# Ledger of designs, part 7: VHH binders against Putative lipid kinase MamU (mamU)

Target 1, 297 residues: Putative lipid kinase MamU (mamU), of Paramagnetospirillum magneticum (q2w8p4)
Amino acid sequence: MRIAAIINERAGTVACLSPPVVAARLSAIWTSLGHQAHVTLAEGKDMGRAIRKACRDPAVHAVIIGGGDGSLSRSLKHVVGSGKSLGVLPLGTMNYVARQFGVPFDLDRAAVALADAVPTPTDLGRVNDRFFLIRACLGAFPEFIRSRDEARRKGGSFLDGALAGLTGLARGHRLIEAELIGPDVQARIATSFFMVSNNMCRDSDPFQLERERMDGATLGVYIGQGAGPFSLMDLGLQVAMGRWASNEALIRGSLPWLEIRTRQRKPLVSIDGEVEKMEAPFRFDILPGVLPMLVPK

## First folded at step 1 (VHH)

Design m06 (framework vhh_8fcz_2)
Fold by ESMFold2-Fast, scan of step 1:
Structure m06 (fold): chain B 297 residues (1-297), chain A 121 residues (1-121)
Amino acid sequence: as target 1 above (297 residues)
Amino acid sequence: QVQLVESGGGLVQPGGSLRLSCAASGFTFSLYWMNWVRQPPGKGLEWVSGISGSGGYTTYADSVEGRFTIIRDNDKKMVYLQMTSLKTEDTAVYYCARGYTSLFDYGMDVEGQGTQVTVSS
């Protein structure tokens, strides 16, 4: 197998261990297992260029991204349709994607597991022109992440960032006022929590961020039971249609697509842990089996 | 290119009826609210009615509630406005407008050329 690995040299683990040392160790591991591997160190926009180059190389079979969830998320637009398998090395802070796919957190074990993994067809979520592997969120989550990242940029520890995020949520949450349009669904909502998951979360708990499968061909939609003038308007009737369920904290639905039209034209959106402003309306789709992931077994 | 083409206007007596049509192209019709907006002679634009992408939700200006009915046919990419009990105050150029925001708002501009409705004895 010919492996192209692109490593974000600014990723926390990599920066701590010296990027050349990480690159040399990965290359040695894959070579010892009989693979042909080329490891590229990059940062910023050079990551995208390196990934695009690897995806266009006819000799490459697998592209492995070393970095945080943000680096992996940004790679999806290049990998989808390339015919290459995608792997992730858990070199970031949260590593949600690596956790979801059971990638070992030890660098040596991760490298071995990914090199020997069989490509597994995996669904992707899409919001407008952006792909996601785990989730996209509107409301409190984007504000939490932004506050956390801001504290971290000021030299704070991970715990300091988490505390700042919680403080930001308490002090200045944004209520999402929106219209939902989907199969057999038309509803107005006002909520502080809105999440679209790639496939349904285990036990319907979106806060645990764990899925039983990534090939179910469905989006999981989770709406907080928020208070507001338009909260849950018209949604009660749609629950009777069998696509939605509710409990005291959440309303959840399983849908192949959804459009959300927010009152705010350019709200903050979190995509696989990365926050950005995006222009409404938001069209969500599930793309079944489009991404062959290197899933350790 | 988004295109909206209105038709069905004309001269009608007070108390009469007309059906306006709007043919849409260039976008995924079933995902957008569709609206009717009118401009009476010498006045600004007035929002008249709106219908959700699925057709499951409709709304009307107080001045036309109970007299006008908005409907859509997503297979044909058409929006209709059935007008009954027409009054002289309903005289206007009627425009079809794609909803650009949540909650039945159509935006500042109109997409189509309009169709003239004149209610006069």
Scores: ipSAE 0.000, ipTM 0.107, lowest interface PAE 20.0, mean pLDDT 76

Design p01 (framework vhh_vobarilizumab_d1)
Fold by ESMFold2-Fast, scan of step 1:
Structure p01 (fold): chain B 297 residues (1-297), chain A 123 residues (1-123)
Amino acid sequence: as target 1 above (297 residues)
Amino acid sequence: EVQLVESGGGLVQPGGSLRLSCAASGFTFSDYAMAWYRQAPGKGRELVAGIYSGGDTSYADSVKGRFTISRDNAKNTLYLQMNSLRPEDTAVYYCARDWSYEGLYSTYEFDYWGQGTLVTVSS
């Protein structure tokens, strides 16, 4: 196959080695295994342009993104619908997506594993017109992250970041008032957060990013219930039997779609870690098998 | 000031054991996920093991079953117990701090690294 690999040259793994040496090594590995590979080193806006170019190239069969989970997530808008298979080289810090798909952390082993991989249909989440591979969140979390990241970018310490995050939450909407509409459910609720995951998180724990599978054709929906970071009060949610479970901390659901109608017209939303304002209502859908991922055998 | 200070590295024979420690200061240690990374000669940094603020752990396949990551929040210290060491484990090992609420892309970035401690596995 013909591979276009786009590598974030600022990634720690690449930065510790000469970037041209990394590119040559990857190209040599894939070529020795019978593939034609073109490796591009890029950063910032150039990375997006390189990914878009590769996805529009009719000669390319697979696009491999070398970077962290953020780089992979940002590639989705270009890869979805392109007809290309997507692979990930784990060049970030946690590399949860690479871990989810069993990609080795060592660069050489990862390159070999991806060359041996076959495209495996993988589900994507969608909220309105935006794709997500991991999850989308509304509520306290996006606001905390935005305030914290802003303080840190200005050279703030941990304390400055934490204080800015908490101050942002205190000044903003600590409760989301919303109407939920889904299969067999219609409810009004007030909560500190909604989290909508691509497939169910392992052990139904929204703070575990790992999933048992990425082809289950379901969204995992997690809603804060009473015991939140800021002592929330429940307004109640009618639970559809067979799809929802609850305890003192969380309401959990597995469903193919959900619409969230927030009282606030344009709340903060986190999509795969990127925080933005997005206009309500929010329609979530699972898109079964739309992304062929290079999954090691 | 945030500081991470690694210790416990050294020369060890294949099959031996070492315990690395990372003393953290300047932040509320219990609020953060912590990790051990390594960098072998001619390679980039790779994640070895991670531990979440709640205690859940994650390991690279190459070290799973041989290494154990743990933390002592009362002492603000992160540990890596390394057993059945192999020559390919030779690397500089780094302690790193991440945010306590993992699962969002922006929280995967580690914002502080220690200076590293060298582990050499040879006869």
Scores: ipSAE 0.000, ipTM 0.116, lowest interface PAE 17.4, mean pLDDT 74

Design p02 (framework vhh_gocatamig_d2)
Fold by ESMFold2-Fast, scan of step 1:
Structure p02 (fold): chain B 297 residues (1-297), chain A 123 residues (1-123)
Amino acid sequence: as target 1 above (297 residues)
Amino acid sequence: EVQLVESGGGLVQPGGSLTLSCAASGFTFDDYALAWYRQAPGKKRELVAGITSGGSTVYMDSVKGRFTISRDNAKNSVYLQMNSLRAEDTAVYYCAAGYLDYWGDTSYEYDYWGQGTLVTVSS
């Protein structure tokens, strides 16, 4: 197989462990296993250019991204529709995608496992024109992430970022006022927590990022019940049909699509941990099987 | 507030062993990647071994099979077990810590460095 590996040289593992050493080791492993591998070190816009080049190369069978979940998420706009398989080297802190697909955390073992991995059709979430592998959020959590990232950008430590994030949460405890439209549902809500997951989270718990499957062709929708005018009659119909469940804390839904029309025109949205302002309305879709992921045997 | 303190260096004969320790304080240790670097007289500092927050490890070729890096999150410590030591391993060894973004994509370059501990391999 012809492998193009693009490694974020600013990823913590690579930055701490010398990027050339990591690249040379990966290349040696894949070559020793009989593969043709080209390893590229990059950062910022150079990552996008390298990934795009690999996706357009007719000789390439697999694109392997070395980085965290954010690097993988940002690669999706280039990989989707390219005909290439996508693999992940777990060079980030959380490595949720690597965990989900059983990629070993040891670099040598991960490289070996990916070399003989099976391309497996995997679903993607989409909000408007942005893909997500894990989740998209509205409400207090985007403000937390923004405050944290701003503190870090100013040269602050992790602790400075965490403190700034907590301060942002205290200040940004605002309700999201919105209209929800989906299959057999239309309701107005006010909530401090709104999350759309790529497939349902394990145990239907939005704080678990691991899924039982990534090919279920469904979005998981999680809405905090914080004094919102939600139409319980509409929810009752959906619960009876198997789409929705609720308790005092959360409303949970399984839907192929959802539109949310926020009262605020340009709220903060978190997409796979990256915060940005996005213009309402928001259309969420599940895209079944569009991404062939390299899954170890 | 942030501090990395190395210990365990000393004089050892060729073929001997040493364990270096690095005690960390003032940051969320579990979220940081840790590394051991060394600098021999007249040479640039080089990476010896590293370990991520998730436990993945890498080693420079000349120490692979002889050195082992490990971490103990309960003690906020990282260790370098050095076996089969050679004269060319003589250097000042430094502990370094670097942070990853919450999603593990963008990281700080090494935020913190220790003061170093001297390892001398001679008879």
Scores: ipSAE 0.000, ipTM 0.158, lowest interface PAE 15.4, mean pLDDT 77

Design p03 (framework vhh_7yz9_2)
Fold by ESMFold2-Fast, scan of step 1:
Structure p03 (fold): chain B 297 residues (1-297), chain A 122 residues (1-122)
Amino acid sequence: as target 1 above (297 residues)
Amino acid sequence: QWQLVESGGGLVQAGGSLRLSCTASGFTFSDYYMGWYRQTAGNEREWVAFITSGGSTTYADSVKGRFTISRDNAKNTVYLQMNSLKPEDTAVYYCAKDTLYEGFSWDQYDYWGQGTPVTVSS
């Protein structure tokens, strides 16, 4: 197999080690396994150029991105339609994509696992011009992730991270005012968060990272009630029976597309675990089977 | 007060095209998100397309690939180019300005135009 690997040299793991040492180690591992590998170190605007070059090279079979979930998500616009398989090296903070596809966190084990991986057709989510492999979130959930990640980065335990996240929700949380537009859906709503998953989460629990499959051709839409009951429900609310379910903490539904129009023009959005500001409105679509992902085993 | 005036509707046969226009007055047009909605008799207004102040666009699934929304800030006008029209596209088309950053109100009729009817024959 001919492998093109593009490594973000600013990624935490790589930045703490010598980037050339990481590149040489990866190259040596893949070469020892009988593959032809070219490893590129890059950062910022050079990452996109290197990824595009790899995707356009007819000799390349697989493109492996080393970085955080955000770097991987931003690579998707180049990889989709290229005919290449995509692999991820878990070099970021949360590494949600690597976790979902069972990629080991140890660099040596990850490199070996990706070299022996089977290309598997995978659905892709899209919000506006951004693709996602796992999920996109609006509202209190991105704030929760940010608070939790900061506490853990300061040397806190998992429990310390969870407590910091809950404290952040309680102190900094605001309801999102938005209009929802979709098939058989039109509503004005105030809620603590929206989560849009690539396929439905197991037991429809968005806080669990388990999915039964990544080829179900649907978005899983989750609307939070955790900060209190819905306070602003429009008389024009319409929802299709059988597509939506609710319980005390959560409204959940399966839809091929959804638009969310928030009152705030540039709210925080989490895309595959990376938090950024994006301009409203937010159009979500599912793209069935468009990405051959390198899945270990 | 602010006003929205739609034009460009009419009768067209299936597979044809129409271009709708909506001219705004009384507010700083370039600051607002603009959208197109449609309504058939007995049904609520349905979203069709949306354009942000920065020019980013989104479309309802039923019209994606066939309709194009655009804006001309110098003329205070938003457009909807409708291609490959189907009988199911028959409706009265309305434009609306969004109040997302000043106040949340999608159903206030003082923010809606009078509408322009479109009829697509089989």
Scores: ipSAE 0.000, ipTM 0.092, lowest interface PAE 22.0, mean pLDDT 74

Design p04 (framework vhh_podentamig1)
Fold by ESMFold2-Fast, scan of step 1:
Structure p04 (fold): chain B 297 residues (1-297), chain A 121 residues (1-121)
Amino acid sequence: as target 1 above (297 residues)
Amino acid sequence: EVQLVESGGGLVQPGRSLTLSCAASGFTFSYYAYGWYRQAPGKQRELVAAISGGSTLYADSVKGRFTISRDNAKNSIYLQMNSLRPEDTALYYCATDYGLEWSDYYGMDVWGQGTQVTVSS
């Protein structure tokens, strides 16, 4: 096949290797396996331009993103509907999507595995007009992410970022007041956060973020402690009917769609770790099988 | 409580070997990737080696000299450091990607306190 690989040269693992050497190595591996490959090194806004160009090229069969989960997520607006398969080289810090699909962390093994990979239909989440591969969040977490990212951009250490994030969290809204509307539910809730995941998280723990599958055709909905008294009563029947579950910290549900109507018109929303303001209401949908991912054999 | 605890650092002569150990507690060890990072005075923290399952990655400066390994039964990872050089002198950190956020800009999310390695005659 014809492969367009776009490598984020600011990715954590690439910083410890020479980016031109990485590009040459990848090209040599794919060419030796009978593929035509063009490897592009890019950063920042140039990543989007390179990905867009690859997605519009009728000769390209597969687009491979070298970077972390953030780089992969940012590619979705260009890749969805392009007819191209999407692959990931695990060059970031978390690499949860690469791990989820069994892509090896060793660069040479990853390159070989992707060359032999099978395009596999993968679900995407959507909030209004924005796609997400991992999750979208409302509440305290967008404030935490914004503050942490700002501190890290200023050359701070991991500890500096964590401290800034906690400071930002303290300045965020204590509770979000919202109305939830789903297939068989309507409830008012006051909570510190909502997390909406692409498919259900493993161990039902949104903070670990691993998934059993990416093709389950469901959103995982997680609502933090601080839910108002009437919200618990409103969800009581749904819990009894098996649609929702609760533990000490979370209310969780598995739903094909959800609408969240916040009292605040334009709150902060986190989409795959990127923070922006979005106008309520927020319509969440699962989009089954819309993205062909390159999954190792 | 999620924690990583490093051990095995010390003072060694050039050309000798050291093994660093990292003990993990408070989470499901086998699910996560682990890395060894180091930071010398006045320098940026840098990745030395990483492991996820059986897959490994090494910085060019240590490739062929250092080996990262894991023991899931003991919830531990190791860094075998051979042919040590004065340039390897640094505080060595164990890290894992267990955490709240996924992004290539966020780094590893859980870090140990570090163990000092000094290579000097």
Scores: ipSAE 0.000, ipTM 0.154, lowest interface PAE 17.9, mean pLDDT 75

Design p05 (framework vhh_5c3l_4)
Fold by ESMFold2-Fast, scan of step 1:
Structure p05 (fold): chain B 297 residues (1-297), chain A 121 residues (1-121)
Amino acid sequence: as target 1 above (297 residues)
Amino acid sequence: QVQLQESGGGLVQPGGSLRLSCAASGFTFSYYAMSWVRQAPGKGLEVVSDISGSGGYTTYADSVKGRFTISRDNAKNTLYLQMNSLKPEDTAVYYCAKDYLESWGYSFDYRGPGTQVTVSS
């Protein structure tokens, strides 16, 4: 197939190796497997331009994004409706999307796996005008990410980021008060944690982001119970360590759509790990099968 | 079917106290935030207090903050409102409420029949 790969040259993995060497290595792998590949190195706003160009190219069959979850999330507005398949090379820190789709973290193995992948129809979540592959969150979790990212930008380690996030939860403890409207649900909630997942997470560990399927045509809605700052800090620590603190702490639901009106007009919202303020009200929808993902066999 | 039944209202002098209760049935009580809402004669509905499903988070209208305390007992499916330092302005029918329908402001799909609170000498 004809592959357009756009690689974030500022990604930490790429910085360890010369970006042109990484590009040449990927091109050589795909060519040896019988594909035609054009690899573009880009950074910042040029990533969006390169992705848009690839999505508009009638000769391109697949677009592969090399970067973190943020780069991949930002690509969705260009890829959706383009007719192209989307693949991910796990070049970021967390690589939640690559984990969900079983993409190997080793660069050579990832490149080979994506070349042999069959496009698989995959659902997307949407909140207002924004798409998400994994989840959107309100409450304590966006505050955790914001504090973590700020510490990381100041040159902190991963552990420094996690500790800053937990400290941010104590300082920025935000109760979300909201009206929730869905097909079979009309309720008011007051919670420190609200998450909308693309499809239902496995009951055993929803915060590992493990899902049984990505084509179930449903949003998973998770609402936190429990209220003390130390309870939130413990929950945040358990989540950061890859554990879930308690199943009794969550109310779980499955809905094809919901609307949420928060009492705060512009709360922090996390979308696939990227935090921003968004203006309420929020409309969440599941978009069944709209994204052909390159899923390794 | 959702059922909400308020009790504990009555006549009290200014500065007095009352405790309202609401017995809930027909739904998983601990899953839902609950409210106390009041309507004074000739006025619209006012939300006086909210409580989260777990009971860990509460809010109060400025008019009642520091005087009223909302609480719940999820084992008994019961919502409470402790009202202290009552004023004539607190005279109203008090409703417990579940669920909201839309974003025009608070709208309630389910509320009880109400309990009358009269603060007068």
Scores: ipSAE 0.000, ipTM 0.140, lowest interface PAE 17.2, mean pLDDT 76

Design p06 (framework vhh_8fcz_2)
Fold by ESMFold2-Fast, scan of step 1:
Structure p06 (fold): chain B 297 residues (1-297), chain A 121 residues (1-121)
Amino acid sequence: as target 1 above (297 residues)
Amino acid sequence: QVQLVESGGGLVQPGGSLRLSCAASGFTFSDYWMNWVRQPPGKGLEWVSGISGSGGYTTYADSVEGRFTIIRDNDKKMVYLQMTSLKTEDTAVYYCARELGYDFSDYLDYEGQGTQVTVSS
């Protein structure tokens, strides 16, 4: 196939090995496996321009993005509808997408695995006009990420970031007060944790974000409950029992769309690990099979 | 392939009205913000208005707020700019632009040919 790879030249692995060396290495691997490959090194706004160019090239079959989950998420608006398959090289910190699709973390093994991958229809989540591959969150979690990222940007360690996030949570975090509307559900909630996942997370702790599949045509909705700062304010969730389950800590539901009206007009939202303010109300949708992902065998 | 085709421009008197249209093809229209941008004679590009994929959110440049209205029809894959109380300073080539990326230059796809609006007596 013809491959266009756009690599964040500031990523740790790339910077350590010298960006031109990494580009040559990737190109050599894919060429030796019978593909035509063009590798572009970029950073910041140049990433978007390179991705857009690749998506518009009728000769290109696959676009591979080397970066973190945020870079991949921001590429979705260019890739969706382009007719191209999307692959990920795991060059970020958490690499949830690479983890979910079984992409090896070793760069050479990842490149080989992606070249042998079959494009697999993959669902996307959407909140308003933003796509997400993993999740969108409201409440304490976006605040945690913002505090963590700010501390790390100021030269802090991973532990410094975690402590900054926890300190923010300890200083009386704001409850999200919201009205939920979905198929066969209407509920009012006050909660510190609200997450919408692209497909349901495995039965283990959803903080791990591992999914059984990415083609289930459903959103997974997770709402904090129990002692402390979160509560259910409406019995509507119980009426939709076929879609909703609960345990000691979380209420979880599976549904194809959800509308959420927060009392706060412009709350912080995290989308695939990137924090921004978004104007309420929010409409969440699952978009079944819209993205052909390069999934290793 | 992505195509954006603008139409509806022309010569109009100050205080007049005009409706611009943009026909989109080659992408999932309802998934993208759509924008109108303009280029006045001898000046750079100026952003005018934007509308979310659902049509639920709109935003406007200060210079046109209250005078222009952006609308979309997702079934027809159309975006419109309804212009009222036109002023001579609204004279420009108007472009329909899909919002794409990370910064202002990457956010907007200007591959439409544009439509000329001239406000003059």
Scores: ipSAE 0.000, ipTM 0.105, lowest interface PAE 19.9, mean pLDDT 76

Design q01 (framework vhh_vobarilizumab_d1)
Fold by ESMFold2-Fast, scan of step 1:
Structure q01 (fold): chain B 297 residues (1-297), chain A 122 residues (1-122)
Amino acid sequence: as target 1 above (297 residues)
Amino acid sequence: EVQLVESGGGLVQPGGSLRLSCAASGFTFSSYAMAWYRQAPGKGRELVAGIYSGGSTSYADSVKGRFTISRDNAKNTLYLQMNSLRPEDTAVYYCARGEYWDSLTPYEFDYWGQGTLVTVSS
């Protein structure tokens, strides 16, 4: 198989092991397994350019992205429709996508597993012009992430970041006022958060980030019912401390599409863990089987 | 260089059948949505049928149940099987490459083929 691997040289694992050494190691592993591999080290603007180039190369069969969930998420606009299989090397901090698809976290084992992986049709979520593999969120969760990241950028510790996130969440406890439009549903709601998952989460728990399947052709929609400062504080604490819990107060649904019309024109949105402001309205749909993921055997 | 070459048009009687083919070259055919458009004399081009890179299909209401779009990725060829043809199906049929895998909108006019004429008349 012909592999094009694009590695974020600023990723922690790569930076610690010397980027050229990592590139040479990956190339040697794939070549020893009978594949032809080209490994590109990149950062910033060069990442997108390298990924786009690999996706448009008719000789390439598989594109492997080495980086965090953000790098992988940003690659989706180039990989979808390219005819290439997508693999992920878990070189970031959280590596939710690698975990979801069972990719080993050890670099050598990951490289071997991806080379021997079966291209598996995988659904993608979409919000407006953006794709997501895991989820998109509105409300409390993006606000928490933003507050935490601001505190950490000011030289705070992880604990300081978590505390700042919870404090910011408590101060900015504004309800998200929105209209929901979907198949056989129109509702006005005020809530602390919306979470739209690519497929339903295992046991309908969006906070676990676990899915039994990625080919169910559905969005999992989760809406908080317990809106208020105390409910938001409790939710933030569960998230920050890794103490994930299902809540009967969650409204959950399985829909092929929905539109969320927020009262705020440009609220914070989290897409696969990356926070940005995005202009309402938000049109969500599911794209069945459009991404062949390299899933270890 | 992207090229699309249509063939299979002709004169057919009402109720007849016809199969159109589109030979594609110059791009990774399997990665793109492909579509059939038609243009009747004095009218604009309209979408007839589309097929996404993953194989799902879409049809105009006027042809649904009568036309079937399909693709052969090994041969880089798009097909349109037209059954139960009607006089109002008379048009030049064009093969178009979508902008990407999920778009049936043509990327640009240069990717349209020369067209193939279908005339439904006695």
Scores: ipSAE 0.000, ipTM 0.095, lowest interface PAE 21.3, mean pLDDT 76

Design q02 (framework vhh_gocatamig_d2)
Fold by ESMFold2-Fast, scan of step 1:
Structure q02 (fold): chain B 297 residues (1-297), chain A 122 residues (1-122)
Amino acid sequence: as target 1 above (297 residues)
Amino acid sequence: EVQLVESGGGLVQPGGSLTLSCAASGFTFSDYALAWYRQAPGKKRELVAGISSGGSTVYMDSVKGRFTISRDNAKNSVYLQMNSLRAEDTAVYYCAAEWYSGDYLPTEYDYWGQGTLVTVSS
């Protein structure tokens, strides 16, 4: 196969090893495995340009992105519909998506695993105009990240950041007031979080973060219970609808689409581990099989 | 409260160099994307250079190879090193910050400094 790899030369792993050395190692590995590879080093908006160029090249079979979760997430709009397979090299700090798809963290092992992977049709979630591979979250999780990051930005340690995040959740936890609209869903709820997963988590447990498949053509929607007299009435309605299951304070459901209308116009949203502000309302859709992923087997 | 303060502007001859600094306070600097914008008389404000929280950079075409953006998270500062300055680089330069995690740069910024004037003239 012909591989186009676009590597963020500012990624932590790449910066430590010298970008030209990383590019040469990757090219040598893929060539030794019988592939034709072109490795491009880029940064900033030049990454987007390089990814678009690779996706438009009819000779390219696979596009491999070396960088953080943000680069991968932002690439999805160019890769979807291009006919190319997408692979990720775990060269960023968190590498959340690479972790979830089982890509090895060792550079050489990752390169081999991606080259040997058979493209696997993978569903994508979409929230408004943003694609996600794993999940999108509203509420407690983005607030935790914000509090942690703010403490660390003020010169705190990793431990200080973690403590600030936990303290922020314990003291400043605010319920999200939102209206839900779906195929058989119309409800107003107050909740601590929303999690919309690409496909259902195993045993409908979002905190185990396990999936057997990424081609089930469904969103997994997980809603935390709010506190107060009105939240139980609203959540009870969702349970009664038959599309939702309840486990203590957690409501879960399998839906092809959902619209969440939050009272806050621009709340924090976490998309595949990256936090940003997004304007409500939030329309979620599942897009079945649209992305052939290079998933290590 | 978030505050950005630019410094380093001044008068310089064509072909000269200048370093702009932006000191940030009131937020955790390392998780913000930072950018330098400029506005020349009679023109719209435009992006000159940006740097993500992950260290990825972007430059407008006319300054690529001449300008370098960098950040120092320990000093809560972002810098713009300007080399081979031209008359058309004359503008008020603004520092901007946005809370956006990751290695891709945002195109919109919530926080702005007051600006520092750069004049390139013989």
Scores: ipSAE 0.000, ipTM 0.104, lowest interface PAE 21.4, mean pLDDT 76

